# VHH binders against Glycine betaine monooxygenase reductase subunit (bmoB), part 19

Target 1, 368 residues: Glycine betaine monooxygenase reductase subunit (bmoB), of Chromohalobacter israelensis (q1qyu6)
Amino acid sequence: MTQNFFNPVTTQTWTNGRHNVRCVKVIQETWDVRTFCFMADQPVLFFFKPGQFVTLELEIDGEAVMRSYTISSSPSVPYSFSITVKRLPDGRVSNWLHENLQVGSELVVHGPVGDFNVIDYPADKVLMLSGGVGVTPLMSMTRWFFDTNANVDLQFVHSARTPRDIIFHRELEHIFSRIPDFRLHIVCERGDESGEPWAGFRGYLAQAMLELMVPDYLEREIFCCGPTPYMKAVKQVLKSNGFDMSHYHEESFGATPADVRADVEELAEQAEAEMEAVDTADMLQVEFSNSGKSIRIMPEETVHAAAAKLGLHIPKACGMGICGTCKVKKLAGEVTMEHNGGITEEDEADGYILSCCSTPKSHVAIEF
Short names: E, the ipSAE of ESMFold2; O, the ipSAE of OpenDDE; V2, 0.75 times the mean of E and O plus 0.25 times the DockQ between their complexes.

## First folded at step 5 (VHH)

Design n03 (from f05 with P104D Q105E; framework vhh_7pa5_2; at its last look DockQ between E and O 0.02; V2 from the best seeds 0.00; counts 0 for: pae O 12.6 > 2, grease 28.1 > 24.2, placed apart)
Fold by OpenDDE, look of step 6:
Structure n03 (fold): chain B 368 residues (1-368), chain A 120 residues (1-120)
Amino acid sequence: as target 1 above (368 residues)
Amino acid sequence: QVQLVESGGGMVQPGGSLRLSCAASGFTFSSYYMSWVRRAPGKGPEWVSTISKSGGSTSYADSVKGRFTISRDNAKNTLYLQMNSLKPEDTALYYCATWGSYYDEYFDYWGQGTQVTVSS
């Protein structure tokens, strides 16, 4: 059974809504696939259901563009979240991301949302079926199962065009080699043009192949993600063999469902309304004495975030009030500090605070 | 303004039953997964149950599985928790919450809670 976790942390949790995030890492996964990793300026734990997605709010060529991408990382690693994007020859957003998104880039995300997840559909026997970039939500799920030591009999069948196109190949092999109850099957349509031999299953996933790889597939909770033709083929196999489709789940990379769009729009409107409703009167002033800079921030913003907005870089490692790297001296004012042991009582008595987890209650002055 | 108002709590004997309700307002109820979370005195929060947007999928903590049933009526903007075969260990403040995180302090929205006391 998939274990649900309550993780007692004193840091802010990622809520379903509109969020400012910063790209902190870009990873080349394959020749045409990149992973983008994001963090928030404020201490945020990114909790979500494995398999869920976010919607990016972008401005491309002066136009507002929304595009949804599955979160490929696991909530078991809450300090950041990642999306994995395949570059499409005719893809406007995918190409833009690959060409323009870099470390330090800031963007707005909406979510997390989505019904395609393993939390709502717990099962002892799971079958994951992925095609191409459809591996991304299933990778999130797999990472989750692995990291939480889930007691799951997991069969994973991934289909790729060629060996060079296998996203997360090494990581998948690593995970599945370590857990006896996990079994990985990779299908390649063809060999690599570069001459790398493929000794595994070749061609397209069909009934006979599925039966050979996973003989008990009809007894499993099935999660499927891939190109439309791939998913159609899978569904046909399942239906033709009497599979109870109530145990079938799929995510399409197609158009964001209308209900999700509506939700995102509503959240965006709410966020805007909240921003507008923020009475300038409720804004608190943070002064940095060494730089001579000052800024007004919202009550929920941290001292660290305030500094960042001014271009002041206070060193930060964990962002969780643990490491103490973000320690600064408070000269005046009151803050609420929610730390996790990264500061001593002596330091606090001397007027020090952890900027990453300190929110002003009044106008404050910082020695920085 | 988002509001969640729990009701239906009370005192019951072991083996008894209660039905909790949560009235939601100020947001699109049908767009959110909903959960029940409970907090016993002196203990941390405990997840109880979650239901999908449509109500087609439900999940339960092992401690309540087979005894509790979560349901929702999207037309009425109401979440329910049928609790059967109640045990003293079920004594807690029960919260209705939107699904937003794995810790009650960080749920997007939650109510004030309704007290459930199971005692002989």
Scores: ipSAE 0.007, ipTM 0.228, lowest interface PAE 12.6, mean pLDDT 84
Fold by ESMFold2-Fast, scan of step 5:
Structure n03 (fold): chain B 368 residues (1-368), chain A 120 residues (1-120)
Amino acid sequence: as target 1 above (368 residues)
Amino acid sequence: QVQLVESGGGMVQPGGSLRLSCAASGFTFSSYYMSWVRRAPGKGPEWVSTISKSGGSTSYADSVKGRFTISRDNAKNTLYLQMNSLKPEDTALYYCATWGSYYDEYFDYWGQGTQVTVSS
């Protein structure tokens, strides 16, 4: 067997694309979370924007399977890259990785790819909000800030079920204890099996907690990653307090049937909001004095169409302004009339219009 | 409710170009990463390209790099694949696809596919 030697002087940078990699290290992060560290067969430098991901190409039970995982390592230590995977009770890929991926295992990855990164959204004040394994891209960003001595005021709020479920707990405490402008806050739903109550914040992340932990949270560039319900709750708090959502960034890959249902519900909410936002102030009133009826229409609608909506039947043989069949007298207001010879200058001077080709410029009154 | 409809395939000579389109409906298109995957006769599926939610980040298979360009129009809920300098080995059924979750909760949507045939 011939060994592959690392030579930092000649090591080339990887490119965006398909890569053959080998697992060189496996780290047990919590009882159900592992980090897998990879190198290429020919050594390369893995540069990427912190927060980006790779897609794994796997063969499970004879089927080709693709699954995306964020790079949890930082490009500041580019000799390898890592992914961090939580074992899900009924998960196909996460269980396969935990059971089969070991030191020496070879697989194919595609990447790096991703919009969720701190390079494209530079800010002096950053807030990172993570739930569970959603900590992974934010850990990449945090390691990058730490290793590059970034001039940033960083607040990190992490939510976990219990203290034993806090992914990267020791590393986070180390990083945040070393830099005065880095602050770490952890929220746990409950205490763990030790029987000792958790001494920090409890329950689900709430507005009151954010106000206490990060009083200036509405002035920060926000990066959020976690389960769909977690991110939805965060967005609700931010929107309810007038946060400029152009400064909010989130990450997720794929969806569950529940996520698809939530997506459809969100589309319905957006459609309803768009309907409510239709500016009825742009509508102009058309009054039919003889009939005693009136209606509001958009400026692009004709007087004839307005009458028809009210059940009024103005004669119409031509819709192009060539014949005078739709001629009516205008008592007040201004219209734009495009005609092709169906009305004389004398009729126009007397206040007549062709209803089939006249649109209102103001509120108008018609003798009909 | 989720639907992906590919179009733009056809027969073309080596060195020619084609532009594939994928019309998406039933989900918030702008919130999902999108990919093109192809299946050649007698082979399994081969990943071709992936594009990020905003379109600012892309990735390509080595076999198509420099020849194919993936893009998206979030306002039209449409994904594109511009294919230049086509080769006989690019002959395949091309699928528009979304990937599964890193929480291992399965959600992969694929369209019906559009056939690309490169022959001389």
Scores: ipSAE 0.247, ipTM 0.674, lowest interface PAE 5.5, mean pLDDT 82
Fold by ESMFold2, look of step 6:
Structure n03 (fold): chain B 368 residues (1-368), chain A 120 residues (1-120)
Amino acid sequence: as target 1 above (368 residues)
Amino acid sequence: QVQLVESGGGMVQPGGSLRLSCAASGFTFSSYYMSWVRRAPGKGPEWVSTISKSGGSTSYADSVKGRFTISRDNAKNTLYLQMNSLKPEDTALYYCATWGSYYDEYFDYWGQGTQVTVSS
């Protein structure tokens, strides 16, 4: 009964070196991605530059194995650090981690190490480009910017195969909804077969899509991480448009040896072919006169989708052209409209269209 | 074919210095983080140091901090370890190594090692 308070916790700081850590939490991020959180046995402040990696010292099947993983957590939360690991179908280390690394597991890490980080390359305008699990070092950077109230204009373009494959989806949406100068763009190759709608961009990331999402991308400091074909495609777009590559930073997860499987080269060829498939000359401008905003879209996209991309909220209920809720006035141009009775012939004669089922045939102007 | 060839080992008195080299071939050297690892007699592998692709970021085991310096020359595809103030406990077979991450889980290469012996 002699003391009514506790002494402050005495902590050491992490510096470069070798550290014994213990897994304290495992988070299932997606169906095949887990985050493993680590602490030292005693409180330690883990400091690193956002984007850096650690190397894990593992023993797998009696063999010593070393593998490097980027730190996905931010040093702004310094009492622990995390790595985020996707299962590879035939992967030795990724599958071992998913099957064997659990709360209470001990392992040794060393580092941190890495040229790829936001501390060494400060900029007022940043573009982050990630594919798949390549989001992990960029998530560390994003959490850092958010947690420290960084004065940065941040554009983040993340590519995933399907909506269910989007790593950190809800946290990214939360962060990017809170800061006006932060903009998130998620690109999925395919929709989600589980029945959940996907309202974001679909298809492959290409120059035309990048220009739509981040028109000023050539003015930004760029941090890129993803599969080799993705990164090759990004670099080709940047170089072809005269980007000063001294402002381009990438993290690769190891270059492929010269004798590695032809399937890596085939994937790179596929990414190049998909990049060449987009022709921006076919895009049509949709102008929203009351807001003063405009955007170029493909002729297959609706006027409602164009407004949504600009942050303009045209009411929509049915989406089928029957309720009339999405009705707007067209001031100029031609559209193709396929409706189911949600608009009268008199309204059409007066220049009204249903934005949810109207696609441009020419450049159009909308009163909105 | 990937090859890592260490050289520069030998016998030295306590307090002496050695410089190890590792010649790399068969892969794009500048695209990989490189490490030195050592094995003392009767012990398992002990990580010594790691260097980033550019050479701008390094990390060292506590046992060698302040005495060893890792460096690389990407134009010559060569990794170095400058070892100063050597102690008998530094006696080991020193390996040049590199390994993969995420998508490159199968990239795991070690040289044959160069022997360093520190004795009076």
Scores: ipSAE 0.680, ipTM 0.881, lowest interface PAE 1.7, mean pLDDT 82
ESMFold2 (binder alone), look of step 6: mean pLDDT 83; pTM 0.836

Design n04 (framework vhh_vobarilizumab_d1; at its last look DockQ between E and O 0.20; V2 from the best seeds 0.00; counts 0 for: pae O 6.9 > 2, placed apart)
Fold by OpenDDE, look of step 6:
Structure n04 (fold): chain B 368 residues (1-368), chain A 118 residues (1-118)
Amino acid sequence: as target 1 above (368 residues)
Amino acid sequence: EVQLVESGGGLVQPGGSLRLSCAASGSIFDYYAMAWYRQAPGKGRELVAGITEGGSTSYADSVKGRFTISRDNAKNTLYLQMNSLRPEDTAVYYCAAEDYWSGEFDYWGQGTLVTVSS
């Protein structure tokens, strides 16, 4: 009996817009690449088209900064999403993320948006061409195809500087080893200076190499992402060989498009206006008795979110009122709790609540 | 592997002209941004001029109007024409190329010395 844990009667699906999210995991992928995983404070299903991106709204050194990153996770795991960020020596935002973003950090994201995705361009034969950190949107697509048992003939060619720079190396090998219709090719510019030998294709992706790896590449829907010189080289090969470029799609890690920026700015302004419109009189106080900390929150915010804002970490697993991990004792006040079986009537009678799905109706005191 | 070799440095009088060359190995010249840097004695390395793969140029304010960066793709050579040279232009000049993967200037020549003195 596959426990219907997935019937989030109350779970909202995120739509294109401004969202508050929390970093819940940081994964070191390579020596200079990290994956940051995010969840919402409220139960949200993160549906998006594989290959789409979000825009982070950050404050760095007192300045508002926006930066777009491709979602590297698949929508087939809807309770969280992730971005994968390469640290660049001169990258302001990438360095800040690596140095400052940690579990528990909160930030605002805008999106999801983007036309570089496999949903809008369905095909039976697909070729993915990635260079460096450009693997991230294609990994989202690949995970999607794998998780949905898509009937796709997939060729994946990834180019990296050295073997140590191959992002998602083990995962890619795992996925592609399990599906007969999936083929993986990895090209390294050079061997690892650390002495790890590379026995595969070496150098830069060129026509002869592509023809050898994927002889039918001209018959495929092509998704390409990588550094500008890489994508330029790919396009030259395709054009010179008579490829129908209407079947070519690319995403660059360049500047956020002007239209996306405008949308993000508008959403930010709207959010500010809404915040200003909130009568401070409607804010409710949440007190945590053990820590002695208190905060005023909006009526729609959860007790768990209130704790997080104070740097108090209440354990949480599902965020949907199912698992009971976020159970805390309410000492005073009233809450609205919408749970899905994660707390018993007996526990409620004893004054316990699930912090992940409890919103204050009055000033409340929590034993935490 | 990308190799950069500078040439053309030497001694020149104030107000004089000099042309530097940088020979780049490989076929990266069509795809990589290139730049000239300089390092004066006791100072840090500074950007002098840059040129993109598309031919767009940029200059430090201190050399604007006096220096011209150009490239010859057929010869895989980067140039820096330096006119109206000043004593403060005395430095070791380095050729730099953008890395294919990082988009940063990771490839450097050995440098060529330019001395402007009366």
Scores: ipSAE 0.015, ipTM 0.399, lowest interface PAE 6.9, mean pLDDT 87
Fold by ESMFold2-Fast, scan of step 5:
Structure n04 (fold): chain B 368 residues (1-368), chain A 118 residues (1-118)
Amino acid sequence: as target 1 above (368 residues)
Amino acid sequence: EVQLVESGGGLVQPGGSLRLSCAASGSIFDYYAMAWYRQAPGKGRELVAGITEGGSTSYADSVKGRFTISRDNAKNTLYLQMNSLRPEDTAVYYCAAEDYWSGEFDYWGQGTLVTVSS
């Protein structure tokens, strides 16, 4: 057909909800990281708060799968938005995206949503702490600060395994070389075996490094994103030095070790003891049809917790109703579901629920 | 770089006991979730037991009540106490640690052979 260019005066903004998008650009960031850039078929302006995310609705091997990814692009360049995805060796979704998502690919996204953003937590002194792919929301924030000429004293500390694993390395160096009040520090666990030796900070981010790089770190608004062990180590440093944690903000990209299971037998024993001490008149029955198991629980307990009390382990990535990992089919009854975008309206119509954020209103039956 | 070295495997008769140890390098051991996996000939790897950094444990149904996983953070060592061993417990046992960057069990030891036979 004929090209139709954007008219910036009449181009409408997107709203929080379901959107059909098309991949228009694929960028290789590192050997195992790609950025996917999206646009809508009808031109829209993708405004969001830097640090917010979208949830992708995918079909993998005939199954509906939901996964959340931070928007790595800035709303200052609003005709498209991007996500940046690391290929994990055994990751189902990340491998599917790297193998199947290409220029011209269409998919559904839900969003934008997220409380991890710089707009709701304005500060004149900011410290960004990123580990690995956790750089993505902080890059969105940094691009926004740079593009809007924000009056902010920005310290950015990024940790990576090796120099070749530093995502956005050249762009970060470019941005931080242009603004006197922007300072960049990069820590690598080790040097590249096949590359140039690393002359910067080595090892895992330690308190002594942070004190040297950012002497006033305890006076800053802190945004932290990285793997769970990284963020846990950061929080220990902050708490042990009396940091006011109301000025600490974090987001996890959901790397819970799926193959380390909770001791569901111990949890079931604790639940049984609690029930002996409680008035059971208001309890609701939860039946798991495939397992042939049933339990009575208090109205405020989740379907996921009910399953765990019976020794049934329903997968659960973050427990917040965002990623859809805990999705199960409800065969009967009613629940209250408090989710944050991990399930579609179509899935709800078909009887699916997110077990980690669904509490029974009546006796319910679950296909599990 | 995390290095894991298992020890304590060997030949034992049914009903016997063995204690496996896994020595880990690095000062960040305290923040890692750890696990024991096993692989019998012609089979895939299966999770035997897991332990979080806080000490919470989980076990495969086939070993519950017989095996106990524990950790000594001061020594950077993971243990698996195996009691009432059965012929079907015969396998190479692998120590695994959570990778700092991915949060997945990407670090593996070389394995230690456990043979349960009369």
Scores: ipSAE 0.067, ipTM 0.451, lowest interface PAE 5.3, mean pLDDT 81
Fold by ESMFold2, look of step 6:
Structure n04 (fold): chain B 368 residues (1-368), chain A 118 residues (1-118)
Amino acid sequence: as target 1 above (368 residues)
Amino acid sequence: EVQLVESGGGLVQPGGSLRLSCAASGSIFDYYAMAWYRQAPGKGRELVAGITEGGSTSYADSVKGRFTISRDNAKNTLYLQMNSLRPEDTAVYYCAAEDYWSGEFDYWGQGTLVTVSS
């Protein structure tokens, strides 16, 4: 005998963790940018701090891959969440998402996490500075302020290569046209390929341009997201004018640039000097066999940090053992690995570890 | 859009010196990190040296102390001074620049051949 009944709809709150979601909508934002919208099988309230990110758990060509993306939607609409992905030239994950992720696709995401957000840094006057796809966390923040009727004076300066590359252009214009205390400024490097003139500001963000757009920028809480060169230019302007950088917040999307490698080499030199002052009997050796380099570190330091001190650039995205980007093969020794699903049991059996969350228990050798 | 043109490659004896140049076009050279890569016959492409917009430099261990990367922002030109050249330095050398919006090295020159032999 089978009882016929309907379970009540259960609404639960999203919390940091591992979640099964389904793509319910794909939106073409520009010629190379798409937004993917997700829901759970049953209604879930997707709460998060605007600006936070999730990490996608994917399988690409038989390999488990983890990749983090900022949530572009606002928690003011909590029944779904969205990410916005620019197709990068030769980008493995971004191209795979554009080619394979469609309505009905199911995947696992981890999160929400991230310290880049507007909840932890309240202010009456805000300046948002974005370059390219860096608009995505700031769009989450903007949608939140708009949807909740926040009492904030908001200035938004967005930089794009061409007018066709402006992500969320129509929505930004709509939001900013309706609120007197919201101001939008868009800067394009050049006009469209058709040669039609761009009527707005043209060029790169510079001090003089910022002063014309937002004369009171030194009085504002600043949230900045864009390519590394964009953020360096912003920081140079701010520091040169005595801005209190404790009111500056940033999130970076991109590969490790050459200046980061130079900084890593400087830190490695400092670490060597500090190590000479420390009793080496308490330290453990980490060898990198392909480079022929080695270093002694304290047992509390990660394999990734050891590589960085030697000027070796192991890729790192999440730093939390979720995304799998920092995976390396261990040839010898023992480590303690505290991961959050970024590595398969098969990979562990084959000797792989996540360098960003692995610390040595003995002397170790790494294939890198 | 950035366009890169290398020059200065050629044949040189071991222990000799050579200076590579890379002329960069475009309105934002000052904002791009730049690098030299090389590809020896039968091998993958490897980083040789990098320099940031602000002039900070980095070098592969195999060339540190022998090669010097520099940039002249007024002339939009990247240089690689190669001293104490060895036969293993024989390769096609590529100039590369970071794409401002992607943060990846997306702009590449066509390469210039450097041959170090007797």
Scores: ipSAE 0.021, ipTM 0.508, lowest interface PAE 6.7, mean pLDDT 80
ESMFold2 (binder alone), look of step 6: mean pLDDT 82; pTM 0.828

Design n05 (framework vhh_8h63_2)
Fold by ESMFold2-Fast, scan of step 5:
Structure n05 (fold): chain B 368 residues (1-368), chain A 119 residues (1-119)
Amino acid sequence: as target 1 above (368 residues)
Amino acid sequence: ELQLVESGGGLVQAGGSLTVSCAASGSIFDYYAMGWSRQAPGKERELVAGITSGGSTYYADTVKGRFTISRDNAKNTLYLQMNSLKPEDTAMYYCARSEDYWDSGFDYWGQGTQVTVSG
C-alpha cells in the first residue's frame, strides 16, 4: 500500500462504521505485548472518546473471526490509531496478530464504539485501576488528559506481574512526573529476578494498599480494566466499603494466561483471599522506641525502609548486607535477615540486625 | 459443562420485531464474551452482534441500528432484540460464547433458533 500525503486542513473525520486500514507501525512494548498503529488508505482523522474500542474483522485459516480491542492511542493524535495486544498462551487471535500483522498489512475494523470512556463520565477526581493489558483504555484516557491539559486530579494504580511486564512504563513515568495533580502507583506481584529490582508495593492489589496510595478512593470516579479476577476483587473492596457503584466503570476485552487455562472462579476467589489476607493480617507494625514513632508496613518491606517512611535516617552504605553501617538493635519480635557478611553471629545473639536486609515476621520493636 | 439453549424464534412479517434469547448454564456467564451469529440458506455464517463481559457491544453493518444485544448476568441470559426486520434477516440464529474470551474466538455454539421474515 502506498502512503499518500494529505492536507491536515481538509482531512475528514472518520465515522462509526466499517473502515479499511493499513498497519503503518509495530512497536514491541514488552516481551509479550505489541502495539499496532493504523492509518486509512485515504487519510482520515480518527476522533473517538478515550476508552472506546474497535472490532477487527479477520480471516484466520479460512474462518471469519471478530475481536474487539481498545484503542490505546489518544484522539489528541488523530492521524492514526493504535491497538495494544498481549500475546496470550493458546490464544487464537492474539497469537495470529503477533505472527502475521506487520507494516503494510491491510484489515477491516468496525468502530469506534464503547460506553467505557472518560467523556461521558466527567469528574474532577478520577481513579484509574488497571491490571496487565487492561492498561490500554486507561492509557488512552491518560494521554488525552495529558495532551489537553485537563483540569483533573488523576490517581493511576497499575498492577503487573513483574517490573518487566509494566506496559508503557517509561511513558507513564514521564506523564506523571510532569503534572502535579497526576499520581502514579505501580504494584508488582513479585520482583523481576533477572531484571531491575522492585522497591515498590508487592503482591495483588489489596484494600490496605489502596487506602495508603489513594486515601480518598471512595470519593472518585473509578475506571477499572483488567483480568476478570482483578476486577472482581476490586468490586468486592468497593462494595464492602459502601462505594456508590454508579461511579464505577469497567471494561474487559481479554483474559490473562491464567484466566484462559484455569478456572476463572477459583482464580477470582484466590485473588480476593490474597487481597483480604494483606488487608487483615499481613501488615506488620514496626515501633522505633527512642523516637517514639511507629508504622505499619507491607509484607517483605525492610526495617530500614520503614524507618525512612517516618523520616528516620538509619545509616546505610552498601544496601546489600555486606557492611554493618545499617546495624540496629531489635528489642522485640522476629525478622528474616538475609545478609552478605555485614553482621557477626555474636551481634545476632545480642539482638542486632541489619535494617537494610531485615523484613519483619511479626510486630517488631527497634532501638532507634 | 457449558450448555446454551436458544429460544424465541418464529415467523414474523417484514417491518416487525422479535426477541431471541439464550440461556447459559454450567460456567460463570458474566466472565465471558457472548455473541449472536446467523446462517441464511445458501450463505456463509455471519456474526451479527457481540457483547463483552463489561457490556460493551458491537454489530455487523447489516444489522446496525436495527438489532440490540443485551445480557442479564443475574439470569445468565443473552438477548437479541431485532427491530425493522427484513426478508434478508431470515436465518438460523446461533448463540455463541468464547471459552477464552475475545482473543480465542466464539468457540461454543448452541443448537440455534429459526427466524423467518415474510415479505
Scores: ipSAE 0.000, ipTM 0.180, lowest interface PAE 12.3, mean pLDDT 79

Design n06 (framework vhh_7zox_3)
Fold by ESMFold2-Fast, scan of step 5:
Structure n06 (fold): chain B 368 residues (1-368), chain A 122 residues (1-122)
Amino acid sequence: as target 1 above (368 residues)
Amino acid sequence: DVQLVESGGGLVQPGGSLRLSCVASGFTFSDYAMGWVRQAPGKGLEWVSDIYSGGSTGYADSVKGRFAISRDNAKNTLYLQMNRLKPEDTAVYYCARGEDYGSEYYTPFDYAGQGTQVTVSS
């Protein structure tokens, strides 16, 4: 990386935006999972809220590709940051990263961003529930608690398919053996004999298991990340036991349209209540032509937020106008769009906008 | 190479039943969550049901109590039993592999089949 010792007293903090970074370390976590560690050429301090993510700007086979990954490292070790990537069968980006990203590789990242973090939701008693690669944001949070000597009663419940698939197994055991108020529980879907023999909990996380492992789970601030069926099962247990869902936080990387629609239906109900209470004279109509839905919003509100209030899920990775994931076609009207490179001039000429950073200036019609 | 092949669609009267099948190849079927999504004429994709690798299931409110998802890991086959069909169930039904790989995808599924048409009308 650096040819000279950098001065820690004068090292600058990164800001939200576009950054050039270089891979300085590659770690094999499991048979199909690797961690890639990055530093900037000019040293910077990578401060972020534990649980936040970055979006990678890649060129694969001559095509620009944007892909978001949770920062798995902690801001307590700020001279670098890491992402942890599972290799997918026939996955375009994950296979490219595993095959081409090596020590010395240079790339562009955008960030940090994300609302799933422990800083905005401080609590004395925390429960982390992870499934598979959903461990990555929770590992960042756990590393932060450990390194800052946080005064937190932490319960961590991790679900994996088999013992060999437990990501960060050794580090989790180490951290949780060192702090009396940190407890680790691991559930394996099955006792697959392809790895070490498993004597712990088997099957899917069930209410009975949760009650046994974390008897006070209903009194905790809950952070959950994993596959859609896993998070759905967790929410069902919590809701059926009267849990205050304002203390439940989740992050999904492969949400189903119905799960996203369920959350958005709650927002749509809230929006109707707000419309009853407020003067609508300054509101502008946003119409979604393919779904046949429309809503009035304030000029300061985004097209993406308008869609969300109507039960429509427009994909959103960065929320900053960088990754292009929220790109939709505008059929009519004018918007103010403040983006940071997530859309090309050619796409803009063809009528595309980034919904997460576009606000209406008139009645607007969107092809969605 | 991943392949999902749906079958079992057709024309059925309101109140009738159909059983959809999806044969998977090119991956270890038992390791993946599987699901069904549908697209009605002129509308976007709608999630219908999913089943985790160990058998936990989820259903959209519009089909809950009428549809049943199941899987046979020995045959690499996913099923959707559709009962008490309504005209509103008319759609192309897609078999989908729905594994969550952290923040790599912001989509409901990795792979989908070619789809099978279900028409509910008199």
Scores: ipSAE 0.000, ipTM 0.176, lowest interface PAE 13.1, mean pLDDT 78

